Miniprotein binders against b1l550. Designs and how they scored, part 25

Target 1, 279 residues: b1l550
Amino acid sequence: MRLPEELLERARDIHSEAPSHRIKLDRVGSFGLKVPVEFKGFLLLAEADVWVSLPEGRRGVDLSRQVEAIYELSNPPKDPFSLCREAAISLLEKLNYADSSGVSIRFDAPLQDGESLKYYGVEISSIASDEIINKIRVEILGMTACPCTAELIRAYKSSEIAATHTQRSLGILEVSTKAEHPDPDKLASIIERAMSSPLRTYTKRPDEGGLVIRSLSNARLAEDVVREMIHLFLEEFGHLPEDTHILAAVRSMESVHMHDIYAERSFSLDEIRKEISSH

## First folded at step 17 (miniprotein)

Design xa3
Fold by ESMFold2, last read:
Structure xa3 (fold): chain B 279 residues (1-279), chain A 94 residues (1-94)
Amino acid sequence: as target 1 above (279 residues)
Amino acid sequence: GEIRITVEIEKDGRRIRFMYVITDPEKLEKYLEEIERIIKLFGATRIRITVEASSEEEARRLADKFRELAERLGYDEIEVTREGNRFTVEAERE
């Protein structure tokens, strides 16, 4: 059933009224939208959130315009990074009473793994006001090997066993910048290279042996995984604006404990450079 | 080399500024197309695009592309200024 458009002349525009309590809101939006995107030849169904700010004098947001803004740009499906940046601007244009807008898009990124595939998590966002801030978070699992236990076993006089406990660790890089979103594959590569070894979807026994030997040869504390991520990030992305903000973190599911270990560092590019230059 | 593009768009008193720091030449054309889409999507009446590259020749070629974009989109009073390897394209329309 479709109602006549003429009713708009008789009905109050509830959204444009003043609220009974004049309180501005930071985010009013439509969350959990399913949006098609195209990433590296894959057609993916991503999850998206869209929002705008709401001034103290406006009662509500035209929520259908928010949904319209992102869905118009997602047909036909396109690159999620372009969609994110363009939708943030479209929201601000379509909802002209807002001081800011935001879009976030989440998907699992496919990654080649020998003759198979694996994946890593990606979440991007764009916040538009008088400027645009782009943020990307990448999460990927890798393997870590404990160097402390490895040293104890090596020192054991009657044993030639090269061993330590190994575990899955979740590496996290989050970047907030005025420039375009960094390449997610490069961020995932930085995380994997910082760990003792990558994870594989499957291996044959000789390849599995090599993977384990690699991990033991590159044993690393969770703290040093974070330090290595920062080092590698600066090599690859040191050209970004100086006020770019980064969070580097590892959550390690230590195989000998009932709990996880967590390490993190957040910094801006100018802050970390000063810190490194002082040593 | 590295290419820096700063875009400022304006309509009805609202001004938005955003930037690109491009090191992969394969992505340059895609970002140029994205910038054009953003200008149209916003309905900008004034644009200011600053390009900087490692050479004057490269920066000039980029500035020419943006001047042609402004012409294609119907902008008037297109001005191009230069400072070293940095070019600024400014344009207005009604």
Scores: ipSAE 0.803, ipTM 0.933, lowest interface PAE 1.0, mean pLDDT 91
Fold by OpenDDE base, fold request of step 20:
Structure xa3 (fold): chain B 279 residues (1-279), chain A 94 residues (1-94)
Amino acid sequence: as target 1 above (279 residues)
Amino acid sequence: GEIRITVEIEKDGRRIRFMYVITDPEKLEKYLEEIERIIKLFGATRIRITVEASSEEEARRLADKFRELAERLGYDEIEVTREGNRFTVEAERE
């Protein structure tokens, strides 16, 4: 039953009232929305968060308008990156009392693996104020082989290919830039290439053997993986603004330990270039 | 070549700046369409679009596209300026 319109006319606009405490809020919004997006020919159901800032003199945000903004733009389904940027702008237009807005979208991206599919995780965001800052986080699993154990075994048993322990490792690239979101497939590729080998959804015995041999022949520490990710990133995305910020990280699920090994480096493009040039 | 597009939109004293750095020509049209949508969504009364390209010819072609966009969107005053391989399109409407 809808309440009679007459009752609505008598109701106070609670959101526009003065708050009990005049304090600005950074983010007020709806989290955990489900929105359809089109990505590489796939229709995906993504999770989305939308928010705006709230000035000190306003009690609440018109949350319904936020939800309307993102759904108006998501029908028909479109590219999640465009959706993210457009929605951030739309929020500021619709909620003019806000000085900033934000949109975050999360989904699993399909990645072709021969005749099968694998995937990587994507989280994108756009923060709008006087400028728009775009952020993307890509996570994909790969395989690493330990060079330390390999060297120990080689010392005892002369073999061209030394046995070693292998494990799944999660690679992470997070990029914040004033440019558009970097290509997620390229980021995923960088992570995979930085590891000992990629993972495969479908393997026949010869392929599996080859994959393991490749990993053994390309043994890498977690530290090596991160450094390689950074190196490859600079080659592919060195054209981004100098103030672009990057987080490169790996979490190795070490097979000989109950704990994980983690390595990371946070940097701006300007900072890392100076560092490399100094050597 | 690399194309850099900087867009500034303004409405009721609010100004928002955003940028594209395009290395893949196939994505150019997509981003041009997005810029148009953003301008419309925001309801900008003033726009300033700066294009920088590897050649003057390429920059000019892009500037012309943005001029045409401004005309199509009903902006009354459109000015195009050049500095080397950088073009700036400024447009205003009531």
Scores: ipSAE 0.828, ipTM 0.939, lowest interface PAE 0.5, mean pLDDT 93
Fold by ESMFold2, last read:
Formats: structure tokens, C-alpha cells, sequence
Structure xa3 (fold): chain B 279 residues (1-279), chain A 94 residues (1-94)
């Protein structure tokens, strides 16, 4: 059913009015949109949020234009990073009363795992105003092995038992920068290489034995996983602008505890370089 | 080598600045296409694109690509200036 166009001549344009309370809003948007994207040859259905700021003198946002900004660009499906950056600018053009816009896109990224695939979580955002700030968060599971328990077991039966508790750990890298979004596969690789062992989709018994031996041979405290993530990040992404901000974190689902442990460090590239060079 | 591209676009008094720091030359064409789409999406009446590369010759080639882009998009007043291996392409339309 379509209502007569003639009603538009009589109806108030509620959105363009001044509000009773002149208070600006930071984010007014449409959240939980489903958007098709193309990533490394895969067609994925991503989740997206879009928003704009609302000045104190404007009562409402033209929400249909807001949704149009991202869907117009997502058909045909395209690279989610380009979509994110382009949509943020399109929002400011279509909703010219806004001081800023934002777009976030979330998807599971496929990753090669031998002859098979595994996946990791990606969330990207672009926030546009007089500049564009691009943010990417990557989350991937790995395995950690506790070096403290390993040492206690070694001491119990000198050189007879190699064992410790192992668990899944969620590694997190989050990067906020004025440059384009970093490659998510490189971020995921950094996280996995910092762990005691990566997780595999499947293994046969000889390969599983090798995986276990690797994890025991690379036992690491959660604190040192975070430190290794930072070291590897600097090797790969030290070229980014100096005010680039990073968060590196691990949440370990400790197999011998009823609770998780957590370690994190946030820093700018300028800050961490000064810290490292002082030692 | 590293390529830095800074883009400033303007329409009706609104100015937006964004940048790319490209270390993978295979990504360059993708980002050039993205920049063109952004200029069109925004409907920019003024653009200012700064390119920096490891050599003057590479920076000049990139600046030429952006000059050609501005011509293709109908910008009338196109200026190219140089400082070392840094080139700036400025253009206006209307």
C-alpha cells in the first residue's frame, strides 16, 4: 500500500523542526543492518551500523537517507573496507546538517588452515568529520599453555613429564588510525604467532601430537602473549602515522579456573617507541 | 617503498581530509579507484591531493594520475606544485 503523495503537502516535516530542548546528539542511527560484502572471493552477509551527529537545532535525522547511503554502495557487493570508508563520506553528503558520521561493519573472516578453512572476527569502523578515523578490531582464538605449572611438573619428576594446563585464549588487536584500515589477515597472524599454538579445524593423530608439543614448547604467560603481539605489530605496522592507537589484549579461558584472566595494553606508536628506546 | 596520499575534499564549506599509507603496490590501483568514487560521492567542488613517494619519479607519476583524474571529472583550474618528492594537485570546478 502506498499513501497518496498529496498528503506530503499538508504534513509537517517533523525532522527539520527545532527541538523543544536544544541538545545536540552524538550518534543517531540505524543499527543491525544486514549488508552483503565481498572479502577475498567470499560473499559474506555482514552486520552494519550507520549513524550521524545531530545538531542542537535539528529535531530529527532523515533515517531513510541514512540507510540509503550504505545500501546504495553495497549492491553489487564490494570490499567491506572500501564500503566502510565510502559510506562514512556519503552519510555526510546526504545528511549535510551533521558534524560527523560513522559506519561500522562486522563479519567473520575466512582464513586458510592447511587444506581447510577457519575464521576470525572482524569489526571495522570509519568516523568522518573534518578528518576520517579508521578503526579495526580483530579477534581470533588460539591456545595458551601455562609456564608456571609446566615448571612445577618438571620439578616433580625431573625430565619424565612434560605437561601443563592448556586452554583457548582470545587474542585481540584493535587499531585506530588516520590511514586506511590495516590488513585483517596480518593482524590475525600476529595474534596467532604470539600464542603457544594456533587452533586447527582438524588434525590427524601425528599432526595433533606435533600441535601439542608446540604448545608445551611455547608456554607463555598471558602478559607475554600481549608483549609478543606488540613486538610483532611494530615489525609489521610501524609505518603507520605516529598518532595511531593500538590495543593489544588476551582473554584466557583458564582450564583449571572457574573464571577467565585478562591482560591488555593500549598505546600510540609514538608512545611505545619512546618506551622501548628508553631500555 | 612507501607511498603516502593525502586527500582533502570540499563542498559548501565542508572540508574532509583522509589519507592512505601504501606499502603494497598491488593495492595502489584499488585506492586510486576508491579516491575517485569518494570525490564523486561527495560532489567535491575543490580537491587537494598530496602524494609522497620514495622517489621524485614515482611521486610525479602518481601526481599525473591525479591530474588526469581531475581533468576527467571536469575540474577546470588544475594546479600541480612540487616540493622534493612531494607533489600537490589542486583543482576546482564550477
Amino acid sequence: as target 1 above (279 residues)
Amino acid sequence: GEIRITVEIEKDGRRIRFMYVITDPEKLEKYLEEIERIIKLFGATRIRITVEASSEEEARRLADKFRELAERLGYDEIEVTREGNRFTVEAERE
Scores: ipSAE 0.804, ipTM 0.933, lowest interface PAE 1.0, mean pLDDT 91
Fold by OpenDDE base, fold request of step 20:
Structure xa3 (fold): chain B 279 residues (1-279), chain A 94 residues (1-94)
Amino acid sequence: as target 1 above (279 residues)
Amino acid sequence: GEIRITVEIEKDGRRIRFMYVITDPEKLEKYLEEIERIIKLFGATRIRITVEASSEEEARRLADKFRELAERLGYDEIEVTREGNRFTVEAERE
């Protein structure tokens, strides 16, 4: 049932009223929207959040305008990076009482694995105020082999190839920058290269054996993985602004324990460069 | 070479700054188009675009593109300044 439009002229604008308490809100928006995006030739349905700030003198946000802003830009589907940046700006224009806006888009990104596909998780965000900050988070699974157990077994049996426990590990790179979003495929590649081996969607028996042997020969602690991720990141993305913030992390689903091993480092590019140069 | 583009857009006293650091030339055109869309979406009355490149020639070419953009978008007052390999295009409209 649709109410007569004439009633809208008689109704108070609740959102524009003064609140009972004059307090600014940082984020007010719609979370869990679904928007189509184009990514690497794939049309994907992504999850999206949109929000703006609310000044102390305004009771509510025009939420419908937020939803309209992102969907207007989503048809036809486009890359999620430009969508985030453009939508953030559009939100500020449409909701001029807001001093800040934000957009976040999440999906599984396809990654070619031979004739099949694997994937990584990606969250792309843009926050606009007096400047635009772009944030990207990439998560991809790999495999790690424990060097400690390998050393123990080597010492015990004197074998050339030391057996050890292997497990799935989740690598994470999160980047916040004033520049455009860094390439997520490159970030995913950094994570995979930092681990003992990548995961494969399918393996034949000889290939599976080879994959495991390679992992055993490239055994790494969770700490090793994080440090390697940082090293590789600096090589690939050292051109980003110095105030760019990075989180490098790994969550190892240790096969000999019921709990996970976690390691992380948060840093800015200028900070980490100073740290490395001091050695 | 690396290209750095810094864009400042202004409307009704609100100023927003954003930037690109381009290492892949294939992405340059995409970002130029995006900048145009953002300017239009925001309804900017004033724009300031700074381009820095590895060569003066490259920076000049990009600055010229932004000048042309400003002209096409109906900006009346356009000024281009140079400092080394850095060019700044400033434009204003009513």
Scores: ipSAE 0.816, ipTM 0.934, lowest interface PAE 0.6, mean pLDDT 93
Fold by OpenDDE base, last read:
Structure xa3 (fold): chain B 279 residues (1-279), chain A 94 residues (1-94)
Amino acid sequence: as target 1 above (279 residues)
Amino acid sequence: GEIRITVEIEKDGRRIRFMYVITDPEKLEKYLEEIERIIKLFGATRIRITVEASSEEEARRLADKFRELAERLGYDEIEVTREGNRFTVEAERE
């Protein structure tokens, strides 16, 4: 049922009224929207958040305009990265009283694994004010083999290839930059290459055995994984602005313990370059 | 080679700056199209686009593309300036 339009003339514009308390809000928006996106030829339903800042003198945000902004850009479905950046700008244009806007989009990215698919998690955001800051978080599972246990077993049994405990490990790269979002597949690749072995959705028996053996032969601590991720990241993305901020982390779901091992390093590109050059 | 594109758009005293650092030539066209969409979405009355490339020739080519873009979008008073391998396209519309 649609209310008569004449009622709009009689009704107060609640959003434009002065608030009871003049306080600026950092984010006001709609969270948990579902938007279609196209990624590498796949049509995906992503989760999205949209928001703007609210000045101290305005009671509320026109939330309908926010929703319209992102959906107008989502039909037809497009690249989520472009959508993110464009929507952030559109929000500022549509809601001109806002000092800043933000868009966040989350989805599972398909990754080809032979004839099957695996995936990695993606969360991107674009925050617009006087500048646009783009953020991407990539999470992908891999496998690690413990070098410490391997060394103990080697010493005990005098075996060339020592058994060790293996576990799934979650690798994380988060990048905040004034440049465009870094390529998610490249980020995922860096994480996988930093681990003992990648995970496979489908393996034939000989391949599975080979995967495990390779992992054992490439045993890495959680600390090793993080350091390798950083190293590989610098090689691939060293061209990004120097003030680009990175979080490299790994959570190893240790198979011999009830708890996880976690390691991380947060840094800017300029900081880490100075650190490495000093050695 | 590496291409750096810095875009500044302005409307009603609001300025927004954003940047691309492109190492894959295959993505260049995509980002050019995106920049165009952003300019339109924002309704910019002023634009400043700076391009830095590994060669003067490449930078010039890109600057020309942005000049053409500005013309196509109806901007007036388009100015292109050069400093080495850096080109800046500035345009304004009423």
Scores: ipSAE 0.830, ipTM 0.940, lowest interface PAE 0.5, mean pLDDT 93

Design xa3
Fold by OpenDDE base, look of step 17:
Structure xa3 (fold): chain B 279 residues (1-279), chain A 94 residues (1-94)
Amino acid sequence: as target 1 above (279 residues)
Amino acid sequence: GEIRITVEIEKDGRRIRFMYVITDPEKLEKYLEEIERIIKLFGATRIRITVEASSEEEARRLADKFRELAERLGYDEIEVTREGNRFTVEAERE
């Protein structure tokens, strides 16, 4: 049953009232929306969060208007990067009392693996105020082989290719920049290349053997992986603004331990360049 | 070559700045279209677009595109300035 519209004239506009406590809020919005996006020829259902700031003199945010803003831009489905930036701007225009807005879109991105597909996790965000800051987080699984155990076994059995334990490792790159979002496929590629080997959805027996041999021949600590990620990132994305912020991290699900190994480095491009130049 | 586009849009005293650093020419058209959509979505009464490219010729071509955009969108006052390989398009409407 829909209430009569006449009631709206008699009802107070609760959202526009002064709050009991005059305090600004940083983010007020709708989390866990589902929005369609177009990504590399795929139509995907993504999870989305939308929000704006709330000034101290306003009791509440018009949440329905926020939802309308993103869905108006989602039909027809479009690129999630453009959607984020456009929606952030639209939010500020539609909710003019807000001094900042934000959009976050999350989905599993398809990645071609021969005749099959693998995937990586991606979160794309844009925050608008006086400036637009674009943020992207990519997570993809790879394989690492332990160099320490390999060295021990080598010493024990004198084999050219030493056996070692292998495990799945989650690589993470998070980039915040004033430029457009970096290419997520390139970020995923950097992570995979930093690992001992990538994971494969589809392998024939010879390919599987080759994958394992590659891992053994490219044994890396979690620390090695992070450093390699940073190195490869600088080669590919060194053109980004100097104030671009990066988080490079690895979580190794160790096969010989009950716990995971974690390594990370947070840095800006200017900071890391200075560090490298000092050596 | 690398193209840097900085866009400033203004409406009712609110200014928003955003930028692109483009190394893949295939993405350029996409971003140009996006910029147009953003300007429309925001309802900007004033725009300032700065383009920097590896060559003057490339920067000029891009500046011309933005001038044409401003004209198409109905801006009344359009000014283009140059400093080396950097062009700035400023446009205003009521």
Scores: ipSAE 0.834, ipTM 0.941, lowest interface PAE 0.5, mean pLDDT 93
Fold by OpenDDE base, last read:
Structure xa3 (fold): chain B 279 residues (1-279), chain A 94 residues (1-94)
Amino acid sequence: as target 1 above (279 residues)
Amino acid sequence: GEIRITVEIEKDGRRIRFMYVITDPEKLEKYLEEIERIIKLFGATRIRITVEASSEEEARRLADKFRELAERLGYDEIEVTREGNRFTVEAERE
């Protein structure tokens, strides 16, 4: 049912009224929107959050304008990274009372695996104020093999390739930078290369055997994985601004325990460079 | 080579700065188009674009593109300055 336009003209603009308490809000917006994006030739349905700050003297945000802003930019579907940055700017323009805006977009990124597909998780955001800060979080599963158990079994059975427990491990790279969002495929590749082996969507018997042998031959602790991720990240993305912040983490779903093993390091590029140079 | 683009846009006293660090030449055109869209979306009355490249020639070529962009978008006052391999394009409109 649509109300008569005449009634709408008589209605108070509730959003523009003074609030009962003059308090600024950091974020007011719509969460859980679905927007189409184009990524590597795929049309994906992504989840999006949009928000702006609200000044102390305004009761509410024009939420409809926020929704319009992102959907206008989503037709036709475009790269989610560009969409994120552009939408953040558009929000500030359309809602000029806001001091800051933000956009977050989440999707599963396709990754070719032979004739099949695997995927990794992506969450990106852009926060606009006096500057734009871009954030990306990439999560991808790999496989790890435990070197400690392998060493015990080697000592016991004198095997060239020692059996060990293997498990799925979730690798995480989160990057916050004043530059554009780092390439998600490169981030995913770093994580996979830091693991004992990647996962495969499909395996032929010889391939499966090879994958397992590779994992056993490249056994890594969760701690090893994180350190390797950092090392590879510095090689690939050392050109980013020095104040770029990184979180490298791994959650290993250990097959011999009910619980997971977790390791992480948070750092800025300038900090980690100083640390490495001191050795 | 690495290209660094810093963009400052201004409207009604609000200024926003954002940056690109481009190592893949294939992405350059994409980001140039994005910058144009952002300028339009924001309705900037003043823009300042700084380009730094590995060579003067590359920086100059990019600066020329941004000059042309400013002209195409209807900016009347356009100034290009150089410091080594760094070029700055400043433009203003009513």
Scores: ipSAE 0.827, ipTM 0.938, lowest interface PAE 0.5, mean pLDDT 93
Fold by ESMFold2, fold request of step 20:
Structure xa3 (fold): chain B 279 residues (1-279), chain A 94 residues (1-94)
Amino acid sequence: as target 1 above (279 residues)
Amino acid sequence: GEIRITVEIEKDGRRIRFMYVITDPEKLEKYLEEIERIIKLFGATRIRITVEASSEEEARRLADKFRELAERLGYDEIEVTREGNRFTVEAERE
């Protein structure tokens, strides 16, 4: 049922009133929107959040205009990174009382894995005000092999066992920059190359043996996985602005324990270069 | 080589600045199209686009593309200035 347009002349515009408590709000938005995106030829269903700031003198946000801002740009489906950056600008234009806007988009990215596919997690955001800050978080699983146990087993002179415990480890790279979003596939590749070996969707016996040998030959502490991620990141993305901020982390589901271990380093490009050049 | 593009758009006293640091030349056309869409979405009345590249020839070709973009979008008073390998395109419209 559609009500008559003439009622707008009699109804108060609640959103434009001053609130009883004049307190600005940092994020007022619509969260959990389903948005189609196109990524590397795949049509994916992404989840999006949109928001704006709300000044202390305005009671409410025009929520339908927020939703309109992103859905108008999502048909036809397009690259999620362009969608994210463009929607952040559209929000500020459509909701001119806000001094900032934000958009986040989450999806599972396909990655070729031999003749099959695997997936890794991507979350991007764009925050617009006097400037635009772009953020990307990539999460992908890999395999780690414990070097401490491997060394203990090697030193066991009567042992015919060449082994150590292996486990799935979740690698995380998060980048916040004034430049465009980094390529998620490159971030995922950095994480996988820092691990002892990648995980596969499936393998045949000879390939499985090779994967295990690779992991044992490249045993790494979680701490050293993080260090390697940082090293590889600097090689690939050292061109980004000096104030670009990075978080590199690993959450390892240690197979011999009931709990996870975690290692993390946050830094700006300027900070890490100074640290490395001191050695 | 590396290409740096800084875009500043303005409407009704609101100014937004954003940038691209492009190392993959295959991405250039995509970002040029995105910049045009952003300018239109915002309804910018003033734009200022600074381009910097590893050579003067590359920077000049890119600046020409932005000058043509400003002309296509109906901007007036288009000014192009140069400082070495850096070009700045400024334009205004009513």
Scores: ipSAE 0.808, ipTM 0.933, lowest interface PAE 1.0, mean pLDDT 91
Fold by OpenDDE base, look of step 19:
Structure xa3 (fold): chain B 279 residues (1-279), chain A 94 residues (1-94)
Amino acid sequence: as target 1 above (279 residues)
Amino acid sequence: GEIRITVEIEKDGRRIRFMYVITDPEKLEKYLEEIERIIKLFGATRIRITVEASSEEEARRLADKFRELAERLGYDEIEVTREGNRFTVEAERE
């Protein structure tokens, strides 16, 4: 049942009323929307959050306009990067009382693995105010081999390739920049290269053996992984603005412990350059 | 070479700035199209686009594209200024 439009003339606009407490809100919006996006030739259903700021003198946000803003831009489906930036701008235009807006889009990104696919998690965001800040978070699983245990076993058995415990590790790169979003595939590649070995969707026996041997020969601490990620990131993305902020992290799901090992570094490009130059 | 594009759009006293740092030339056209869409979406009455490239020639070519964009979008006053390998296109409409 649709209510008669005439009722709108009689009804108070609750959203435009003064609130009981005049307090600005940073983010008000719709979370958990599903929007189609085109990514590397794939049509994907992504999860999206949209929000705007709310001034102190306004009771509520026009939520329907927010939803309209992103869906208008999602048909036909487009790349999620452009969608984020365009939607952020559209939100500010449609909701002119807001001084800031934001869009976040999350999905599993396909990554070619031989004849099959693996994936990484990605969250793409844009926040607009007097400027647009773009944020991307990439998470991908890899494998790490413990160098400490390897050293112990080497000492014990005198083998060229020492056995050690291996585990699945989650690598994370989060980048916030005034430039466009960094290429997520490149970020995922950096993470994988920082690990002892990548994971494979499927392996034949010879390939599996080779993968494990490679990991054993490239044993790395969680700390090593993070440092390697940072190093590789600087090589690939050192051209980004100096105020670009990065979080590099790894969570190792240790196979010999019930707990995980976690390591991270947060930094700006300016900060890390100064640090490296001081050495 | 690296191309830096800074876009400033303005409407009714609201100004928004955003930028691109392009190292892959294959992405350039995509971003040019995006910039156009953003300008339209926002309904900008004033735009300022600054392009910096590795060569003056490249910067000039890009500036020309933005000038053409402004013309196509119906801006009345278009000014292009140069400082070395940096070009700025300013356009305004009523």
Scores: ipSAE 0.832, ipTM 0.939, lowest interface PAE 0.5, mean pLDDT 93

